VH-VL binders against q6l1b1. Designs and how they scored, part 2

Target 1, 180 residues: q6l1b1
Amino acid sequence: MIKWTEQAEIKLPDDVQATMENNELKIKGKLGEASRIFRDNYVKAYIEGSSVKIATSKNNKYTKGIVGTWYSETKLLIEGVTKGFEYHMKIDFTHFPMRVSVRGDKLIVENFLGEKSPRSAKIVDGCKVSVKGDRITINGIDKRKIGETAANIERATYIRHFDARVFQDGIFLLKGEVNE
Below, E stands for the ipSAE of ESMFold2; O stands for the ipSAE of OpenDDE; V2 stands for 0.75 times the mean of E and O plus 0.25 times the DockQ between their complexes.

## First folded at step 1 (VH-VL)

Design cB10 (framework fv_cixutumumab; at its last look DockQ between E and O 0.05; V2 from the best seeds 0.00; counts 0 for: pae E 18.6 > 2, placed apart)
Fold by ESMFold2-Fast, scan of step 1:
Structure cB10 (fold): chain C 180 residues (1-180), chain A 121 residues (1-121), chain B 108 residues (1-108)
Amino acid sequence: as target 1 above (180 residues)
Amino acid sequence: EVQLVQSGAEVKKPGSSVKVSCKASGGTFSSYAISWVRQAPGQGLEWMGGIIPIFGTANYAQKFQGRVTITADKSTSTAYMELSSLRSEDTAVYYCAREYSSDWFEGMDVWGKGTTVTVSS
Amino acid sequence: SSELTQDPAVSVALGQTVRITCQGDSLRSYYATWYQQKPGQAPILVIYGENNRPSGIPDRFSGSSSGNTASLTITGAQAEDEADYYCNSRDSSDYHLVFGGGTKLTVL
């Protein structure tokens, strides 16, 4: 006989609604809606009153790890739909003035290391990217998606063959400048 | 050791509703699934639905969707089954049973004694 | 969803072995659970999770499964084993249960 036991509770702010459908936790707030799939045989997330709760039917190291992960992911979903997230990136170049612009769902980098062909980075759905001077700002309600967009931008300006004294060009995330 | 105590027999008229209760005593209530199973006179067992009280969400057999509502009150350790739009063919013994989850249901190891519901004019 | 089929009746002589069979496509994915019911009584769980016995169930009861078929076997049947036997299983991943039609066991 295996018993279900409540392990964690996350109280929802007054302006936030949560639904649980087919193992998908959907959180809705003033800035929009974000979701995560929480699927496991021994760990379940559910809505009770104004709280998201997590229960387990098996008590071991791995299920406790999953509870912790879902707890933190739920808090990030709540933060995202109420406050949003903002990442900052910096445009750096030494010899070739690169030109950065947003066109549709892509960030376009022209004249990177003097290359004739533009480079591009996919802007993940749900993210807003803006360029001002040497700064790029990524806004969104889903922290994973803005992180993915930032990674895409960094990869677009990756230099495999470089001379450390000549080429240090790229677009880099400014660590510590992330809105909670 | 848990026991399930069900409410007493009911005699209802066609078109009415009946609400049967199932009180858990001598154990933990909210941690285990409670199922409702009925049996018409001389017929077999029929699963109606179930609820795990800590989750608060019930699942129903397709035949009863729209007519049956299963709920749980953790403060009184009581599960309920309400069946609406009663017909003569709803005359049956209604059982509540506790089942535990180990990749959901392993078996219904504790049963109530049953509640007889008779639907007649 | 899936149905579970049982023969409506079976007989066994005292002390002999009898097998009660349950058939359905859901049994390819989920184990059968078996219940014994005597007249005027609530069912009792006799086998769960293919071949596990609750406390108090005699060791003459065993379960097995193969493909879309599950079986309850009673070795050395006793008079008190005369009862209706029901198989039960999940019929989908969405926590739906289904009972077989039941088998009436007569001990001769």
Scores: ipSAE 0.000, ipTM 0.485, lowest interface PAE 15.2, mean pLDDT 83
Fold by OpenDDE, look of step 2:
Structure cB10 (fold): chain C 180 residues (1-180), chain A 121 residues (1-121), chain B 108 residues (1-108)
Amino acid sequence: as target 1 above (180 residues)
Amino acid sequence: EVQLVQSGAEVKKPGSSVKVSCKASGGTFSSYAISWVRQAPGQGLEWMGGIIPIFGTANYAQKFQGRVTITADKSTSTAYMELSSLRSEDTAVYYCAREYSSDWFEGMDVWGKGTTVTVSS
Amino acid sequence: SSELTQDPAVSVALGQTVRITCQGDSLRSYYATWYQQKPGQAPILVIYGENNRPSGIPDRFSGSSSGNTASLTITGAQAEDEADYYCNSRDSSDYHLVFGGGTKLTVL
């Protein structure tokens, strides 16, 4: 017989709802709904009352790590749907004026290092990207999706054929924060 | 402390050319753009163009396209602005300025003292 | 080319607050940079980005933006603040630098 022991508890705010289906934790708040798949053989997340609980069938370094991760991710889900996240990026160009714009679900970068063909980065669903001067802001309720979007933007402006010590052109992540 | 030292005052005749120099000292030169801005007597600031020395190519305001040439010598940390076909309207103080950019900075943070160019017959 | 417009002159009483505004389409896409110029001197950078002050610039200087406008605000104007103030931004079409016409600030 498998014995499950509660290892962590995350209390839900009054205005937040949680559901667990098929090992997917869904958190719903005023800003929307975010979710994460929590699947493991020895670690289980479940909802009891107004709390998300995490239990383990084994107590070892592995399961402790998973519990910690799921605990943190659950907290982030709650913060996302209640407060939201905002990432800030900076557009850096020197000799070649970089033109950055949002087109649908893509961030378009024109004239990067004088390139004739524009570069593009995928904006992940749920993220809103805005450009103002040399600043890009990414807003959303899912921190992972925001991070992925930021990564896509950085990747899209990666310099492959030039000396990075000389050419510092690109779009770089500055900071990420929780909205208040 | 970074400073930009410009060449001395010039008196030129109409139709001639003038070349103003701007020497940078006290910091890096090649990686930062040098812009040229002029100001006619009693008038506002007017951007003429700029150059990033490491690339060697310059950008120019449309008004001065074809008449102004901006160059840079990395070895001497000196930028140059040459204006040809001078007119009386070109009488002005000409400034060089460093365009600095960092994580949260963008602007002309260091300026030369200006070079007075007088165009008269 | 895109233009930046400023009021040619404004006045402020000593110790009072004054706002100098710059307007232009480029300001929808780019931040304004502000410069102070006194007679016979080169311009001095006073505000860059949304609201950043270089070292040595008094904290009474601040910047803001809204729509196609940017503003320089001096809270508690001092006599030494009497000068010409220029906004600067990038042209929205060719991305070159452009200056406003300048605003003469008189401190009364």
Scores: ipSAE 0.007, ipTM 0.537, lowest interface PAE 9.7, mean pLDDT 90
Fold by ESMFold2, look of step 2:
Structure cB10 (fold): chain C 180 residues (1-180), chain A 121 residues (1-121), chain B 108 residues (1-108)
Amino acid sequence: as target 1 above (180 residues)
Amino acid sequence: EVQLVQSGAEVKKPGSSVKVSCKASGGTFSSYAISWVRQAPGQGLEWMGGIIPIFGTANYAQKFQGRVTITADKSTSTAYMELSSLRSEDTAVYYCAREYSSDWFEGMDVWGKGTTVTVSS
Amino acid sequence: SSELTQDPAVSVALGQTVRITCQGDSLRSYYATWYQQKPGQAPILVIYGENNRPSGIPDRFSGSSSGNTASLTITGAQAEDEADYYCNSRDSSDYHLVFGGGTKLTVL
């Protein structure tokens, strides 16, 4: 018969509810609900008591990697629904003052390098973006979505037709100011 | 400081239209949102729509879609709201308001004094 | 479009603390902004973002939110705080704004 060995345990805080259905772990907290699909032939996650547990039926480098990944992702789900995540970005320019605004599901960049056509970045659903002075703040409960929104914003000021060593303008993530 | 100056009061007959102007002074006009908000006598505030002039297109509340046209003239720093097919229920004070920052959700920090539109037989 | 729901009226004794609430699904994604309006005047912005006050707004005004509910709190209410208060939020799906129905605050 197949032997399942527990490899990891994540204790749930008192203010968090977890359910597991169809290999989807759903975590509910005061800020909302987030989920992740944990599907593998040799690794499974399940809820036992007040914990999320991860077990394997084979012990190898592959399954150890998956256990580590699912452990980290579960921790992030819990943190997201209890504390939330916040990314900070900075608006940098040398000659052409950028004007940055939010319209609908997009962040709009005007006057980038003097361009007459605005540039835009999609704000991923579930993220809230604020622009104040030379700073942009991205808030949300799903770290992956916040990261995608930040990447979209950085890409909106990507310099394709100019040498980046000559032009330093753009909008950049401030790595030391993220919540984790 | 920044000011919004609206056109004067108007009395209109049912079925006609009205066009209210809102002239802005100070700072950049084209990249900041201008919203139109109305208030009927004894009632609450109602957002009608808005425009960021550099994009040239307006957003309208569903209730007013098809009857309201919001435009901007960058050369005169003036926004306009035109409401057609007027009814007695359109009697209200019509405000223009500008977000001081370039974000829709930072708040409307500058308001016009309002334009009273009376729709009467 | 979404709806923002406010109680029509609230009373507070002079010097006491009052909360004015605003509820709607858009508030899960967007902060409420709060406006004060006195009779015959244009609204005045009193709270924006999480808990920011524009210049000239007394520090007795504060904002908070949790889930789908936002609150405007006035600590040490004064007679001049008697006014109508409106919450306002961005729509969850498009670049639209919506107002709550307003709350008439009476300072006793």
Scores: ipSAE 0.000, ipTM 0.447, lowest interface PAE 18.6, mean pLDDT 83
ESMFold2 (binder alone), look of step 2: mean pLDDT 89; pTM 0.930

Design cB5 (framework fv_cixutumumab)
Fold by ESMFold2-Fast, scan of step 1:
Structure cB5 (fold): chain C 180 residues (1-180), chain A 122 residues (1-122), chain B 108 residues (1-108)
Amino acid sequence: as target 1 above (180 residues)
Amino acid sequence: EVQLVQSGAEVKKPGSSVKVSCKASGGTFSSYAISWVRQAPGQGLEWMGGIIPIFGTANYAQKFQGRVTITADKSTSTAYMELSSLRSEDTAVYYCATDYGEFDYLGYMDVWGKGTTVTVSS
Amino acid sequence: SSELTQDPAVSVALGQTVRITCQGDSLRSYYATWYQQKPGQAPILVIYGENNRPSGIPDRFSGSSSGNTASLTITGAQAEDEADYYCNSRDSSDYHLVFGGGTKLTVL
C-alpha cells in the first residue's frame, strides 16, 4: 500500500488551462502553450479543479527538493504563457568588429576574432531572436528554451584558444528574465 | 484493511447506460488505486480502467475509450464506473478492486468487490 | 498494443509440480501478478511482485520471471488448486493494466 500526500498547490489563473498526460504538464494561455516533463517515482504532479498539485509517497530531502523545483517550474510556465519572457544580450568586441544576424533558425556570427568561417547558434523552436546594434533580444514563452537559446549564443562565441586577459570578445547575457 | 461494497445487479436495454458503484470502507479512500474489471459469461478477466482518487484522473483500456467513465467521490468514499451505449456483449460481471502497489507504487489488486451482474437484453 | 499470452488449459496430477506461463513484452519492464478464480467467485491475489505471497496463500505457490515471460509454479498440487489462473501486468508508466487470457488448471 502506497500513500500519497499533497505537498504543494499552484492555482491556475482564470484564462490558463493545464493538462497532464504521460508525465508531461502542458500549460496553455493567451500567448501560447508550454510544457515540462515531471517524471519521478516518489513525486507526482496532477491537476485537480483549477490547480496543479504536487504529491509525494516519501517525505525526505530528495523529494522536498523535487517538489520545490516542480513548483517553481510550474509558476514559470504560467508566467510564460500569460506575460512571456525577454532576455537581453550584448555583443562585445575589442579587436575585430563581429557581424551578427539571424538566418532561419540560426544566429550567425561573422568575423568573430577575424575568423573567416562564420559561427552559428541554434535558435530553439519557440524563441524569437532580434539583433539591433550591439544588442540581442530573445523573446518566448518558455524560460528554459530562452535560456537554452542564450546558452547556444554564448557557446558560439567561446574563446577557448586565446588568453582571456587579452581578448574579452563574445556575446554575453546582460540580464535574466524581463517581463514583456 | 479496506472492504469494497458494490451496487446491486442491473438489467438494461441495448443503447442505454449503466453506472455501477463501489464503496470503500476501513481505510484511506483517496490514497488507494481503484480498478474496474469485467468478465463476460465463460470468458476471461478484462481490465476496463482505473483511478487513483487523490490524482482525480482515470486511465482506460483502449477498447473502452470513449464509452466508459470512471470517477471517484472522496466525500462518500465511492468509485463509479459508467458504461454507455450498452450492447448485448456488455453482459458481464463487473468487479471493482483496490490496488495497494507495494513496489513501483502500482500493479496488484489486493481486495476485490463481490461483483455486480449487468445483463443487457431486449 | 500490449498483450499477455497464456495457454488456455493445463493438467497436473495430485502431488506433482505444474508451471503456468505468461508471455508479453510488458513483462520485460513490469512484474506479473497472479490471480486465482474459482467458479462463482471473485478472483483472489496469489502472487504479487515477482514472488510474494499474500497472507493465507500456501507456500506451494511461487512466481518467477525471465525476459518477457513470467511463471506461476505450484509445487505439490492439491485438489483445491483446481481453478482458472490469470496473469496481470502494467503495460505503461501510467496506471494501465492488462490481463492474460487465463489458464484453466485441472488436477487429475
Scores: ipSAE 0.000, ipTM 0.456, lowest interface PAE 17.9, mean pLDDT 82

Design dA1 (framework fv_daxdilimab)
Fold by ESMFold2-Fast, scan of step 1:
Structure dA1 (fold): chain C 180 residues (1-180), chain A 121 residues (1-121), chain B 110 residues (1-110)
Amino acid sequence: as target 1 above (180 residues)
Amino acid sequence: QVQLQQSGAEVKKPGASVKVSCKASGYTFTSYGISWVRQAPGQGLEWMGWISAYNGNTNYAQKLQGRVTMTIDTSTSTAYMELRSLRSDDTAVYYCARDSEGYTLPYFDLWGRGTLVTVSS
Amino acid sequence: QSALTQPASVSGSPGQSITISCTGTSSDVGGYNYVSWYQQHPGKAPKLMIYEVSNRPSGVSNRFSGSKSGNTASLTISGLQAEDEADYYCSSYTSSSTLVFGGGTKVTVL
């Protein structure tokens, strides 16, 4: 017999529904539905009453880390479906004016460091990106997807062969915003 | 040395059963899952199912329902896959692969070398 | 049957870039960020090249990159080399906690 010890409990807000099926936690709230896959040999997540609970079958550094991660991810799913997330990014250029636009599922950067070929960043499903002046706003209910979109945008303006002290052009996540 | 060592090639007649073994070494066997993936000659990869080396829980592909059984022997760090009622179209190389155990699921970062099972009359 | 659609073959010249698509549905590729890519040389077991859409394992060249848009994941190989000639398979997690593979793409270096 495997003995499971409860390690964490996340109480669901009123009007938030959770289901655990096929190792996938689905959280549904007023803004939509978001999910995460929680599969592990020593850690399990399950629904009991009005709570999501996380239990372990072994006590070690690895399982403690997984519990912490799943706890945090569950809370972010709840926040996402109830309040949503918004990331802000700033367009900076020093030497060459870059032009940023959204085309389909991509953010397009033109004239980056005077380059002739445009750069592009993929906008992850479930994210809405808007560009106004020097500000980029990313909205969505899934913080991982918003973070992934922001990382894609930063990566599109990464300077591989230039000294960053001389060329500080790029698109950067603004610190101190609502969701980092 | 981290590895998965599979049993040798098998030749079976239609209607027979085959049991392929996969012996793990160099890592904590019970901390991972083992998936079985097969590949018929000239064809692509087909996932057959998964077994937890920790508790023996399984999940099989629907196409193989009723014909496949996966088991583990923790004392020898060995996983087994038995396929019954063999047909000619079960001729394939059968791989075992280590399934990721953590939140970052799923991918196969370690593979056995494969076991050729030939089903012929 | 393969559940995910890949082109049967893709070819390129040394130094060029090629891209392999992998198209599924909202219950696999479109629903999860759990897409992996495997390289297989003749007579050998598959080798993990990309996991979780865009991550590279240690030891995999940065010439290999992964991405996803909607129900389609893509593997891009830049600076194509003779040793990249192989079969490439995508794989995705599904809403039934199973895994599915694409049909495979034969990459030829001309």
Scores: ipSAE 0.000, ipTM 0.434, lowest interface PAE 24.6, mean pLDDT 83

Design dA10 (framework fv_daxdilimab)
Fold by ESMFold2-Fast, scan of step 1:
Structure dA10 (fold): chain C 180 residues (1-180), chain A 125 residues (1-125), chain B 110 residues (1-110)
Amino acid sequence: as target 1 above (180 residues)
Amino acid sequence: QVQLQQSGAEVKKPGASVKVSCKASGYTFTSYGISWVRQAPGQGLEWMGWISAYNGNTNYAQKLQGRVTMTIDTSTSTAYMELRSLRSDDTAVYYCARDYTRIYSGTVYWYFDLWGRGTLVTVSS
Amino acid sequence: QSALTQPASVSGSPGQSITISCTGTSSDVGGYNYVSWYQQHPGKAPKLMIYEVSNRPSGVSNRFSGSKSGNTASLTISGLQAEDEADYYCSSYTSSSTLVFGGGTKVTVL
């Protein structure tokens, strides 16, 4: 018998439902459903009553770190399905006007430094990307997926070891915010 | 269809300035750069510099820095190259060429996919 | 000064194949796959024949091909024709993020 000690409890709001199956926590709220895989040999997450609980079979710095991470991730899942997240990015170009558009599951960047072949960035499932003027807005309920989408867009316009005095083109992350 | 049309031949005295024009048509002028390349009689190609048609930013060859100025007029889709303090060894055919800028694995490079017909500039007393 | 070394002249008969070399260093031709070739007929502007070592622009005959081995890039013209008689220039990207040209090669069709 493994002895488990409860380390943390996250109370679910009345308008949020949670399920745990195969180490995957699924949280449903008014804006949709988001999930995380919580798998570890010494830390487990489970649902009891109206709460998500996190317990450990060993108490050390590593398990305390994992408990803190899972606690924070669970709170972000709840926030995402109730309020949602919004990230902002800015389109910067110095030599050639970049044309940015959304086509299917990709953000397309045309005319980056005058390049004939378009660049593309994968929009992670569950994210909505909108382009308006020099601003790009990424909306979604899963903060990790929004962050991944923003990183994909930044990487698509990366220039390696180039003289910044000539080109400073790119798409860059601005401060994120949470909407109700 | 797409083309770069250059101004006519010039004859100048040493110490004078010359301004060559390059009018673009058939493509979106502001989406490309314009490079200037010259060729002295019987000799090879020499890159002089580059200008962005979007914002007018320039990058000049070190050997010509201080004597050359490149400008654009977006209302007429025209690029200009002015060379000052002319010497007899500036006698050359001056070409404008469209920069096709590429980015590959984070490296920026370019090649010239469209050229003007050239402008002969003769510097003699 | 030409940064890249090309032979001054190359000759061939109609229907034959000729090859023009363009030799640099590990900081240009040897270090990157960013070599271009330009054809120039007397009194005319240069025309792009090859870019990125071996790619042909639309409208350029498949008789023209490019390759690279070590510090030397090569332009090969197969089935040589009278209209191929021209000057040919190579160009390469450098580690200083600039472009340099070769000295040019005069191709003569016998």
Scores: ipSAE 0.000, ipTM 0.451, lowest interface PAE 14.5, mean pLDDT 82

Design dA2 (framework fv_daxdilimab)
Fold by ESMFold2-Fast, scan of step 1:
Structure dA2 (fold): chain C 180 residues (1-180), chain A 121 residues (1-121), chain B 110 residues (1-110)
Amino acid sequence: as target 1 above (180 residues)
Amino acid sequence: QVQLQQSGAEVKKPGASVKVSCKASGYTFTSYGISWVRQAPGQGLEWMGWISAYNGNTNYAQKLQGRVTMTIDTSTSTAYMELRSLRSDDTAVYYCARDLYDFWSGYFDLWGRGTLVTVSS
Amino acid sequence: QSALTQPASVSGSPGQSITISCTGTSSDVGGYNYVSWYQQHPGKAPKLMIYEVSNRPSGVSNRFSGSKSGNTASLTISGLQAEDEADYYCSSYTSSSTLVFGGGTKVTVL
C-alpha cells in the first residue's frame, strides 16, 4: 500500500462545494462552477470534511513544487466562484484606426495596420468579453481561461516585424497576467 | 517609500455624496487589493468593502450595498470610494488599506492615514 | 453592532500577561484560518499585529501571540508594557466572502 503524507489543507467556505472525481477538482459557488485537473504519480488532492487536502507519497523538490501549485490553483478556483475575475485590455494604434468587435466566440479586429482581411481571437468558454471605446474587458470565474483569452487577443494583433520600435499597434493587457 | 496617500477632509450635508481617493506608491499596485474601513468618532472599525487592483472586482459589506461604489485607476495607481445618500451617522474617518487578494488574505499590512468625512446640517 | 464579540476592556499591570477573546460563529472565526488582529493608538491608523490566526508581521514583538479554539480567537500580550495601551480589534473572513471586525477592546496598563 502507498503511504500518503498530508502536505497542505485548504478550508472551503460554507457557500462553496468541492468534488474530486477522475483527478478533476470541481469547485461550485454562487457565480458558477470551475475545475482543474490535478493528476500526478506522487501527489494527490482529495476532499475530507470541509477541506481540500493535498498529500504526497514521495518527499522531494518536485512534489513540493506541485503541492504549492495545486494549493494556489485551488485558492484561485475558490476566489473565482465566489468573486470572479476581470481583466482589462487597451486598444492602441498609430496610423490606422482599429475596429474591434465581438462576434459569437471570437473577438474580431478590422483594419489592423490597414489590412483588408480581419484578424480574430478565440474567446475561451466561460469568458465574457466586452468592448467599449479603447477598452476591452474580459470577465470569468476561471483565471486561467481569462489569461488564455487575453493571450489569444494579444496574439491576434502580433506584428511580425523585426523591430517593434517602428510600430506599437496592438491590444495589450492593463490588469492581470497571461497564465501559461 | 511604500505608502497610501488619501485625499483631504470633507464636510457634506445629509443627502450628498462623497468620493475619497487613495493613491498608492512604492509597490506594484495591481498585485494587491484595497479594502476600505471606516471608524465613527469614539467607535470601532467597520469594514466597508474591497476592490481588486488586479481585476477591478468589488465586494461590499451588506449594510452598505447600494450606497457604496469602489473603483480604481491603474494609470495613476489610485483607488476611490464613493458613498452616496449621506446621513449624520456616516460621519467617520475613512481608511484605505492594502489587502492580499490572490491568497484569500483578509489582513491589511499597509494603511492610509485616514480621511475625516463630517456629515452635518 | 459588531459581528465578532470582544470584551470592551482589559487591564493589567506592567509585566503581566493579558488575553483578549474574539468570538464569532462557524461562518467566520470557526470556519476559516483568516483571523487578524490590529492595534490602534489614539489618532492613528490601525497597525497589523497578527494575521492568519497566529502569524506575526516583521517588526511586531514576540510578546504578541495569537491562537484559536473553535469559534473563539485570542490575542495574548505577555510582559505587558505601557506602550501596549491601545485599542485592539480582531477581524475575520466570512462565508459570504466579506470581512467583519470585532467591537474592539481597550487595553489599559495600570
Scores: ipSAE 0.000, ipTM 0.444, lowest interface PAE 19.7, mean pLDDT 84

Design dA3 (framework fv_daxdilimab)
Fold by ESMFold2-Fast, scan of step 1:
Structure dA3 (fold): chain C 180 residues (1-180), chain A 121 residues (1-121), chain B 110 residues (1-110)
Amino acid sequence: as target 1 above (180 residues)
Amino acid sequence: QVQLQQSGAEVKKPGASVKVSCKASGYTFTSYGISWVRQAPGQGLEWMGWISAYNGNTNYAQKLQGRVTMTIDTSTSTAYMELRSLRSDDTAVYYCAREAYGDYLWYFDLWGRGTLVTVSS
Amino acid sequence: QSALTQPASVSGSPGQSITISCTGTSSDVGGYNYVSWYQQHPGKAPKLMIYEVSNRPSGVSNRFSGSKSGNTASLTISGLQAEDEADYYCSSYTSSSTLVFGGGTKVTVL
C-alpha cells in the first residue's frame, strides 16, 4: 500500500472554486478559469474541503521541490483568477523607429532595423495585448500564458547579427512592472 | 524523481546530422522550457537555444541559427535537439537543462547528464 | 567564444573567502538582473548556485553569495572548503533575448 503524507495545504478564498480531474487542477474565480497539469509518480494534489492539498509517497529532495512548485503554481492560479496579471514591455530602437500594432492574434512589428518585411509574435489565447506609445501591456489570468506571450514578443525582435553594440533594438520585459 | 535523461554517445562524420533526446520525468513537462547547452572538450559552456515545452516555440543562438532544430513530444515528455552539417568543432558534450517558465527566467535548475557527440573522419 | 569575461583561475586556502568576477556590457550584465552562476566538477553536469544575481536555490550553502555593480557581477564563496574546488560559470540574459556564458573560472583549494 502506498502511504501518502500531506506536505502542503493551500486554502481557497470563498470566491474561488477548484476541481481536480485527470491530473489537471482547474481554478475558477471572478475573472475566469485557469488550469495546470499536476502529474507525478510520488506527488499528488487533491481537493479536500476548501483546500488544495499536496501529498507525497516518498520524502526526498526531488519530491520537496515538486511540492514547492505545485504550491507556488496553485497560488498563482488563485491570484490570476481573482486579481489577474499585467506585464509591461518597452519598445526600444536606436536607428529606425519601429511600428508596433496588434492584428488579430498577432503582434506585428514593422520597420525593425529598417527591415521591409514585418515581424510577428503570436499572442497566446487568453492574453490581451495593447500598445500605447513605447509601452506594450499584456493582461491575462494565466501567468504562464502571459509569460509565453512576452517571450514570443521578445523573440520577434531577435537581432540576427550578433553585434549588439551596434543595434540594441528590441521589445523587452520591464522587471518590476509585473503586478498582481 | 525529477530528472532529465539524455540519449547515449554518438560518433558522426563531418557533414552528417545528429539528433539528441532529453526525456523529462517527475515534473509537469509543459510547465518548463528546455535549453540546450554544449561544452567542447576542455572548453566552456555555450548556449545553443531554448524551446517551450508548452507550445514548441523556439529561440536559437545566432551562431547556430539555420543548423539547429529543437522539438518536443509531449506524449513522451521528450525534447530533441538536431544539429546539421556537423564539423569537427561541433565535438562536445551536449546538455539539456530545464528553464523556469512564466516569469521570464533565464536560469537552469535541472540538468541532464550530457551526451558526448564526437565528429571525426 | 565567451561573451562574458571571467578570470581563468582563482585560488584560496580553506576557510578564506574568494570572489569571482563576471564582466559584460550594458546589453547583458549591466542591463538586466538575470545573472546566474553554475558550479561544475570534472565529468559532471553544471549545478545552479545563484540565480537572478543574488538568489540562492534550496540546498545551496549560504557560503555562496552573488552581487552586481554596473557591468560586473560577482560570486563570493566564504569559508572556502575542499569540495568547492570546481569550475564556475556565470551567465546572463542579453538585449537580443538570448543567453550567454562567461569563459569559466577554475577555483583551486590549496
Scores: ipSAE 0.000, ipTM 0.444, lowest interface PAE 19.1, mean pLDDT 83

